# VH-VL binders against MAM domain-containing protein 2 (MAMDC2): the designs that were tried, part 13

Target 1, 162 residues: MAM domain-containing protein 2 (MAMDC2), of Homo sapiens (Human) (q7z304r168to329)
Amino acid sequence: IECDFEENHLCGFVNRWNPNVNWFVGGGSIRNVHSILPQDHTFKSELGHYMYVDSVYVKHFQEVAQLISPLTTAPMAGCLSFYYQIQQGNDNVFSLYTRDVAGLYEEIWKADRPGNAAWNLAEVEFSAPYPMEVIFEVAFNGPKGGYVALDDISFSPVHCQN
Short names: E, the ipSAE of ESMFold2; O, the ipSAE of OpenDDE; V2, 0.75 times the mean of E and O plus 0.25 times the DockQ between their complexes.

## First folded at step 4 (VH-VL; framework fv_trastuzumab)

Design s3 (from tS1c with heavy chain E102W W106Y; at its last look DockQ between E and O 0.04; V2 from the best seeds 0.00; counts 0 for: pae E 11.7 > 2, placed apart)
Fold by ESMFold2, look of step 4:
Structure s3 (fold): chain C 162 residues (1-162), chain A 122 residues (1-122), chain B 107 residues (1-107)
Amino acid sequence: as target 1 above (162 residues)
Amino acid sequence: EVQLVESGGGLVQPGGSLRLSCAASGFTFSDYYIHWVRQAPGKGLEWVAYIYSSGGYTYYADSVKGRFTISADTSKNTAYLQMNSLRAEDTAVYYCARDYYWSSGYEYFDYWGQGTLVTVSS
Amino acid sequence: DIQMTQSPSSLSASVGDRVTITCRASQDISSYVAWYQQKPGKAPKLLIYAASSLQSGVPSRFSGSRSGTDFTLTISSLQPEDFATYYCQQSYDTPYTFGQGTKVEIK
């Protein structure tokens, strides 16, 4: 579940594939020429890496991009944290879900739509007493919503301090 | 060492079926797209299909859509191309190639297999 | 579908010559172009990706460039091992299409 997306390591995360909009690696030598993207959080430079999705590729209204963690392998409870940026768009929604092996889907966090282009810290109370996957989801309602970027996913077995 | 090895080519009649395999090693198979690209004798390259190796997501060229099915078995690090309703114009050397999924804006085939020949003739 | 029009279809050159091969895309495709080398009986080999980035292990005499919808592969000083067929390929949108190829022959 923990990943800084550096050194071209994906930490086991996968897209739920969509023909038009998926999560991609940004920063470093990797370039997506259609997007104007932020500096990486981990290295605070253009050479660092992060994950992003951008609405410029959306061809249908209400497209959804999902980045899915590996299943958890041991019971865990504590604070899941990550950094994100949202380029403000009227219709996009950035959310975090869990899904268990029976397919039970639960929203555990949703972004409040801050307008700031800086990296924001999210801290989410997280409990996985049995194998679960974590799903970062962006729902777009058109190509003008801008980007969402994600970096520095980590977990601490201590309750969030918010 | 990155390797892709095709197998399963041969001679088939028009209307027949054939299954190609692409055995992969030396990389994290689940992170990559696997593509099939073919080359008719004396001709150029033609892209055929891709699969995201861990997710089963597929896309096909119009010339093969509905006749060919690409699949993958991540536990065996192997992609497959099931070719049905074969036609003379499907005669080609079939290559598999890998593509780093996370850089799909610059999708390029950095490693290719040696190819397997499929001949469709009566 | 995006068409890649490659020129010339063939050329003759001597060792040491500077060789240029061009591809024109039928629409704006940004820098979503790769170049491949193929020798007879062999699989293609990646030379250039993202229009201008040199693949690891490829000699520095190979370079790529973009001007609008025109893409160029350049071999600054042709070597005996460079006699081959070269293909451009777009990766902007599916289906991924190749140029028709340029055969570089010994003069």
Scores: ipSAE 0.007, ipTM 0.531, lowest interface PAE 11.7, mean pLDDT 79
Fold by OpenDDE, look of step 4:
Structure s3 (fold): chain C 162 residues (1-162), chain A 122 residues (1-122), chain B 107 residues (1-107)
Amino acid sequence: as target 1 above (162 residues)
Amino acid sequence: EVQLVESGGGLVQPGGSLRLSCAASGFTFSDYYIHWVRQAPGKGLEWVAYIYSSGGYTYYADSVKGRFTISADTSKNTAYLQMNSLRAEDTAVYYCARDYYWSSGYEYFDYWGQGTLVTVSS
Amino acid sequence: DIQMTQSPSSLSASVGDRVTITCRASQDISSYVAWYQQKPGKAPKLLIYAASSLQSGVPSRFSGSRSGTDFTLTISSLQPEDFATYYCQQSYDTPYTFGQGTKVEIK
């Protein structure tokens, strides 16, 4: 579940295909002609990578972009952390969900508003006593431009302190 | 009251240029996509381009790509369509329309201007 | 591009008649369809959005429905002011596309 998105396999994370809004790999040689995207959090350079959704491709509102992790393979409980950016002025809702094999879907985190163009640290209590996946979801409720970016997912078997 | 008013139409020679304006009022212009849709005489409707006023995001039909430029001035609540390298087939009434999407999650053009005629002829 | 095949191209009807106009999308476009009415020398007017939602201020005799990729505009009882040309439009993907139009004429 941990991932810095620097490898081609993206740690097994997959984008759920949507006709209009999708998670893409940012950074490196990949350039976005419509948005000024951030530098990755891992290396703080143009060479590093991250995941992002760009609202410029939003065609219909209340559309959802999902980035889905592989199923967990061992019981785990602790603090799930990741870095994210929500560009200012963006009406997007950025949330984290869990889904088990039975289809139970639960929101465990949602970004506060308003967003900013800086990397923010999220710390979320996470428990997976049986196989489940985490889903980073961006819902588009407005036409305003901007991006949501995600990087450096990590897990600690200690409870979140803040 | 929501209103859109097109202007700038006229007669122009092939290869010429023309700039249309769409003056908007009665709503928060910067929150909306504005579209241009044209209709050749006696023909159906053809989508031309859109712009998101605030962000300036644009998209064009293939038939006008590279020749037309859509823009917006939020300070004037006005959208523009700069048409270059005009062709006879560009002859049409040009409408601007507001894209509405609030609440339903679907897109549709709920308000249209009265249109302005562009005639491209030698 | 998504094609909206509209039929018929024209029809003649009398006041009080039930009128049905159909558009078939070339692919699944969910319910991203709107219907417009246009009278000569006038701009199009929105009637139906989201395939079946009636625009505010539009008479209840107008209705829209969807069956798969088939979309239907129905006028339950045609009124004198309803003689016009009607267009369907998809907003599922760019470029936006319209049906060819249906001219409803007086019989």
Scores: ipSAE 0.022, ipTM 0.670, lowest interface PAE 4.4, mean pLDDT 91
ESMFold2 (binder alone), look of step 4: mean pLDDT 92; pTM 0.939

Design tG3c (from tG3 with heavy chain R50Y R59Y; at its last look DockQ between E and O 0.04; V2 from the best seeds 0.00; counts 0 for: pae E 14.8 > 2, placed apart)
Fold by ESMFold2, look of step 4:
Structure tG3c (fold): chain C 162 residues (1-162), chain A 122 residues (1-122), chain B 107 residues (1-107)
Amino acid sequence: as target 1 above (162 residues)
Amino acid sequence: EVQLVESGGGLVQPGGSLRLSCAASGFTFSDYYIHWVRQAPGKGLEWVAYIYSSGGYTYYADSVKGRFTISADTSKNTAYLQMNSLRAEDTAVYYCAREGDYWYGSDAFDIWGQGTLVTVSS
Amino acid sequence: DIQMTQSPSSLSASVGDRVTITCRASQDISSYVAWYQQKPGKAPKLLIYAASSLQSGVPSRFSGSRSGTDFTLTISSLQPEDFATYYCQQSYDTPYTFGQGTKVEIK
């Protein structure tokens, strides 16, 4: 389940529909004048692509945006890693969940680093002994929360080097 | 009903100015990008400019950069195109259009106004 | 700027014919292509977005496809109301650009 979001490829990830807040492809021709979006991590340029959400469109308390992986196809365990960026002063909650076929959500990671304008590496111990979805979720506390960006999702069968 | 209505077209001499209006109704104007697209008589479509309607981020085609200014007033649900230093080649029907809110892969224009004719002639 | 080269410039066809219009981008633009129909004296109307997705309210005889940088609009069974000029448009990067147009005339 690896994705750098280049060439308009989502690698099977889907956005859970929400009338107010959804994940979008960022980079290239960005038109949201109420926020400052980063260079992508893969190419480190304004022309590269990444996924993002922005609180500019949040109109209700606790709006949630979810980016959902395909179901895993074989048992796996190891380290799920990705780069993320949270706008400085951001009070959004950025979390990673797993969801099994019975619909059970389980939080396996939550951002605890204060927001800054740099890409941060996250390494998360991940175990999927049966088919599971990986879900990147941002919960907004109103329009003042800023953006969260995500790039370069990868998996290694070796434990994280935390 | 979602609608865009242009106004302000007319006859103007070269070097003159006109201001076009694009009045929006039936949708949350502040959430959308508004574009201007023009079409010279008997010719194809040419993109001119866009604005995010809550004011601020704008972009212009090279053919109009420095002469045209796009703006928006969300209290009036209206976008504007101020056209200065007009030339004969600016003669066209000017359309305003809304950029649809589609999943990535498209910035297509799903709603168009009826157009307003601008004629630049001495 | 990204050039969209559209062909043919015009065509004549009979009601019921299958019609294909092509548009080639000067670089990779993924699926950021829309197709519009314009009838004389009227504003353009969106038919297809994201290269292959049918806009709401558009008859299913219209379809779009992509092969690399080549994009096609197909009308599976031409109807009298399909007399119009058709444009492709890329929305990958500014400035957004249109093809030159294809005028479809009914015999």
Scores: ipSAE 0.005, ipTM 0.497, lowest interface PAE 14.8, mean pLDDT 79
Fold by OpenDDE, look of step 4:
Structure tG3c (fold): chain C 162 residues (1-162), chain A 122 residues (1-122), chain B 107 residues (1-107)
Amino acid sequence: as target 1 above (162 residues)
Amino acid sequence: EVQLVESGGGLVQPGGSLRLSCAASGFTFSDYYIHWVRQAPGKGLEWVAYIYSSGGYTYYADSVKGRFTISADTSKNTAYLQMNSLRAEDTAVYYCAREGDYWYGSDAFDIWGQGTLVTVSS
Amino acid sequence: DIQMTQSPSSLSASVGDRVTITCRASQDISSYVAWYQQKPGKAPKLLIYAASSLQSGVPSRFSGSRSGTDFTLTISSLQPEDFATYYCQQSYDTPYTFGQGTKVEIK
């Protein structure tokens, strides 16, 4: 579940295909003409990579983009951390969900507004006693909502500290 | 020929209401943002609102939020600006303009109407 | 909101002069800047989009450039028909905002 998105396999994370809004790999030589995308958090350079979704492709109200982790393979409990950026603009909602094999879908974190152009650290209590996915989801309320970026997912088998 | 034509302007008392129309021809405005921009006499340009009819999205300047409503009738290729609770400071020439979305055009107002004057006075 | 600080408010120039108008954005807005020309009693006319792209049909004496958050409209050789008011505008984020305008008058 840990990932810095620097490898081509993206740690097994997959974008759920949507006709309009999708998660893409950012950084490196990849440039987006419609957004001022950040430098990656890992290397703090233009050469590093991260995941992002851009609202410029939004066509329908409350359209959602999902980045889905592989299923966990062993029981785990502790603190899930990741870095994220939310560009200011029209309202969007950035959330983290879990989903088990039975389809139980649960929100375990949601970003507060307003966003900013700095990397923010999120720390989320995470428990997976049986196989489940984590899903990073962005819901858009307009096509001028900017971007959401995600990088450096990590897990520690201890409780989050504040 | 690509064209926008505003209508509906006039004299209205404070607290009154007025509905402006923006009729498009030569293009389909589901492919564009339709904006309203106003200009008070002798002053600069002020963005008012936009509608993106393809997704049903609207956005308003804080100065008109809660009082103005932008809408569109795609079957008529016409956008509207319903203005309620009008104030003296709403006095202006009101322009409609188009902005292409990601697929059609650039991030600028390349077509403007001729404008319609709204005067709010007792 | 993103502020576009335009300067100067007015300037006097002669035919043939090089004219420069500047707008500074309050934050990084990439190249999402357009320039418009407006003559009295008329609607604005698009000159430049994406900071430096010349709109079709606009004379080549008009040009736009970007340096960070500074945007410049340049008229290389002012013509009689160029006396007008010019506005910059950002389309990076809502609410869209305009510069205060620059009136170019005949000297």
Scores: ipSAE 0.131, ipTM 0.741, lowest interface PAE 3.0, mean pLDDT 91
ESMFold2 (binder alone), look of step 4: mean pLDDT 92; pTM 0.943

Design tG4c (from tG4 with heavy chain R50Y R59Y F110S; at its last look DockQ between E and O 0.03; V2 from the best seeds 0.00; counts 0 for: pae E 14.0 > 2, placed apart)
Fold by ESMFold2, look of step 4:
Structure tG4c (fold): chain C 162 residues (1-162), chain A 123 residues (1-123), chain B 107 residues (1-107)
Amino acid sequence: as target 1 above (162 residues)
Amino acid sequence: EVQLVESGGGLVQPGGSLRLSCAASGFTFSDYYIHWVRQAPGKGLEWVAYIYSSGGYTYYADSVKGRFTISADTSKNTAYLQMNSLRAEDTAVYYCAKDTGEYYFGWSYSDYWGQGTLVTVSS
Amino acid sequence: DIQMTQSPSSLSASVGDRVTITCRASQDISSYVAWYQQKPGKAPKLLIYAASSLQSGVPSRFSGSRSGTDFTLTISSLQPEDFATYYCQQSYDTPYTFGQGTKVEIK
């Protein structure tokens, strides 16, 4: 479930396909973006890579984009951490869920407020006693919801320090 | 406890106007969508419009678009439905409902409803 | 507009029966379906959201499921308080259309 999104792969993460809004690779030589996007967290340059979701393609109000991890393969508990950025002054909801193989969702984290053009660190207590997916979700309410960027997902088997 | 109270219904002539109010309490009004749903006597439910209380994002069913205007006043925790150019087919009980809002911008499911206010359009 | 075709329009059942109500969407709508219960003279009450998730405070005898564009509300053992009209609603795309309703009556 760890990923810095470099080497142009998603570490097994996949979009739940949506006709209008999906997570994309940002940074590097990718030049089909509409919004002014951040410098990546891992390399802190325009050429580094991260994942992002931008609301400019939203055609219906209340659309969501989901980036879904591979199923966990062994019981684990500890701290899931990642860096994120939310465009200042825009309405969106960025949340983290777990989903078991029966499809039961549980919200385990939600962004409280956007950072000012900076990458924010999230540390989330994570427990997977049975196989489950981790889902990064952004809900938009129309095409002016801005963007969310995500980088440097990692896991530690030790409780979060907060 | 969550509560929604509709008011402003009554009898109007075709072509007339009414303004419905939906007074909300027991939740943070500015964080949620408010929906209007109507039910003609003896008939099923019909979705009419929604508004995001603090953002002003609105949408209308085609049957009312151009005639109805939804608005909200977050200082009064109240949503409004201004109904103009009323027709006989607008006769219904009008409900306001709170969107569930499981995350900051919620899913569009109505978890709490008011008791409704009757609008009768008759010549 | 997305049409939700609900069936049956009415049914009669006895206390303890298993009851199944179906809605069919006119296109793929993912799991954006809710089920509501309405008793005469009362506002609707949310039972199921996201096709299969049970709303807080709703008895576990209610369940929902999805198979493609077909959505099902099931009451595993009908109770006296369950005699009501049931509606499905899609929330995938505006307008958020309802099914026509299913009236569940005592046989």
Scores: ipSAE 0.006, ipTM 0.497, lowest interface PAE 14.0, mean pLDDT 79
Fold by OpenDDE, look of step 4:
Structure tG4c (fold): chain C 162 residues (1-162), chain A 123 residues (1-123), chain B 107 residues (1-107)
Amino acid sequence: as target 1 above (162 residues)
Amino acid sequence: EVQLVESGGGLVQPGGSLRLSCAASGFTFSDYYIHWVRQAPGKGLEWVAYIYSSGGYTYYADSVKGRFTISADTSKNTAYLQMNSLRAEDTAVYYCAKDTGEYYFGWSYSDYWGQGTLVTVSS
Amino acid sequence: DIQMTQSPSSLSASVGDRVTITCRASQDISSYVAWYQQKPGKAPKLLIYAASSLQSGVPSRFSGSRSGTDFTLTISSLQPEDFATYYCQQSYDTPYTFGQGTKVEIK
């Protein structure tokens, strides 16, 4: 599940297709005409890549964009970390879920800070004693405007520090 | 009462095959890992393999990888160890054990064990 | 693979003695260590899990501790029923390796 989104395979992460809102690859030569997107966290440059959702494509409230990891292939538990941005003025809800093969869907993290133009570090206790996928979800509860960005997912087999 | 009962052990020639069974009762079988651990005569314990009973996760010690296959049938509350290409060094008492169901940082402790079944590989 | 180096391989003790058995892990494995007791012809019995947690039903004279990669099983006052072979096991990463075992014999 670790990923810096710098490879074409995106570590097996897949966007769940939505007619309106979707996760896209940002950075590199890709430019968004509707939003001022950030530089990637990995390289702190315009050449690096990240994932993002732009609310400019929202047509209905309560639309959801999901970025889904591959199923885990071995038991794992520890601290799952990632960097994210929520642009100011955005009413979007950014959350992290797990879902197992039986369909059990659980929220394990939710962004609780106001949006800012800086990369924020999230640290989440994560356990996968049986196969499951991780889902980064953005729910749109407000009007068009703003983005959510995600980069540099990492895992450490120790408890989160805070 | 939690119980695990191994069966299927016996005498087999080198290169032969044998399938062990571990019949479980007294707990929700599908929610636990089942381990196979073996002990050669007069020797210590050697972890062999595990399976998450409901499927998806398996792992094998290098000493048996490619020769042994662990499986589970939740409808029968039974785990299996299919042993192929048996060698003399596979001679051991084979135990099955359930884990505690505590999955912190991937740990798995075995709180209940079967009585074991003896496998003897000899010409 | 993670190695669990257990010592001593055997020891002789008397009833009432304090007994200490040690396992050293080849790397940092946090506290993911269990201790088992095994008597002849019987399956292993879980004594300690998570390095220092006493399994339900196990006498309080048994205890476990951790110092870095060193793990210790202690029997504060050895009882007649405690003469057996003891094993440590790491459950930090597969394969879940055991120590070599320590046979506690009557002096």
Scores: ipSAE 0.445, ipTM 0.813, lowest interface PAE 1.1, mean pLDDT 92
ESMFold2 (binder alone), look of step 4: mean pLDDT 91; pTM 0.939

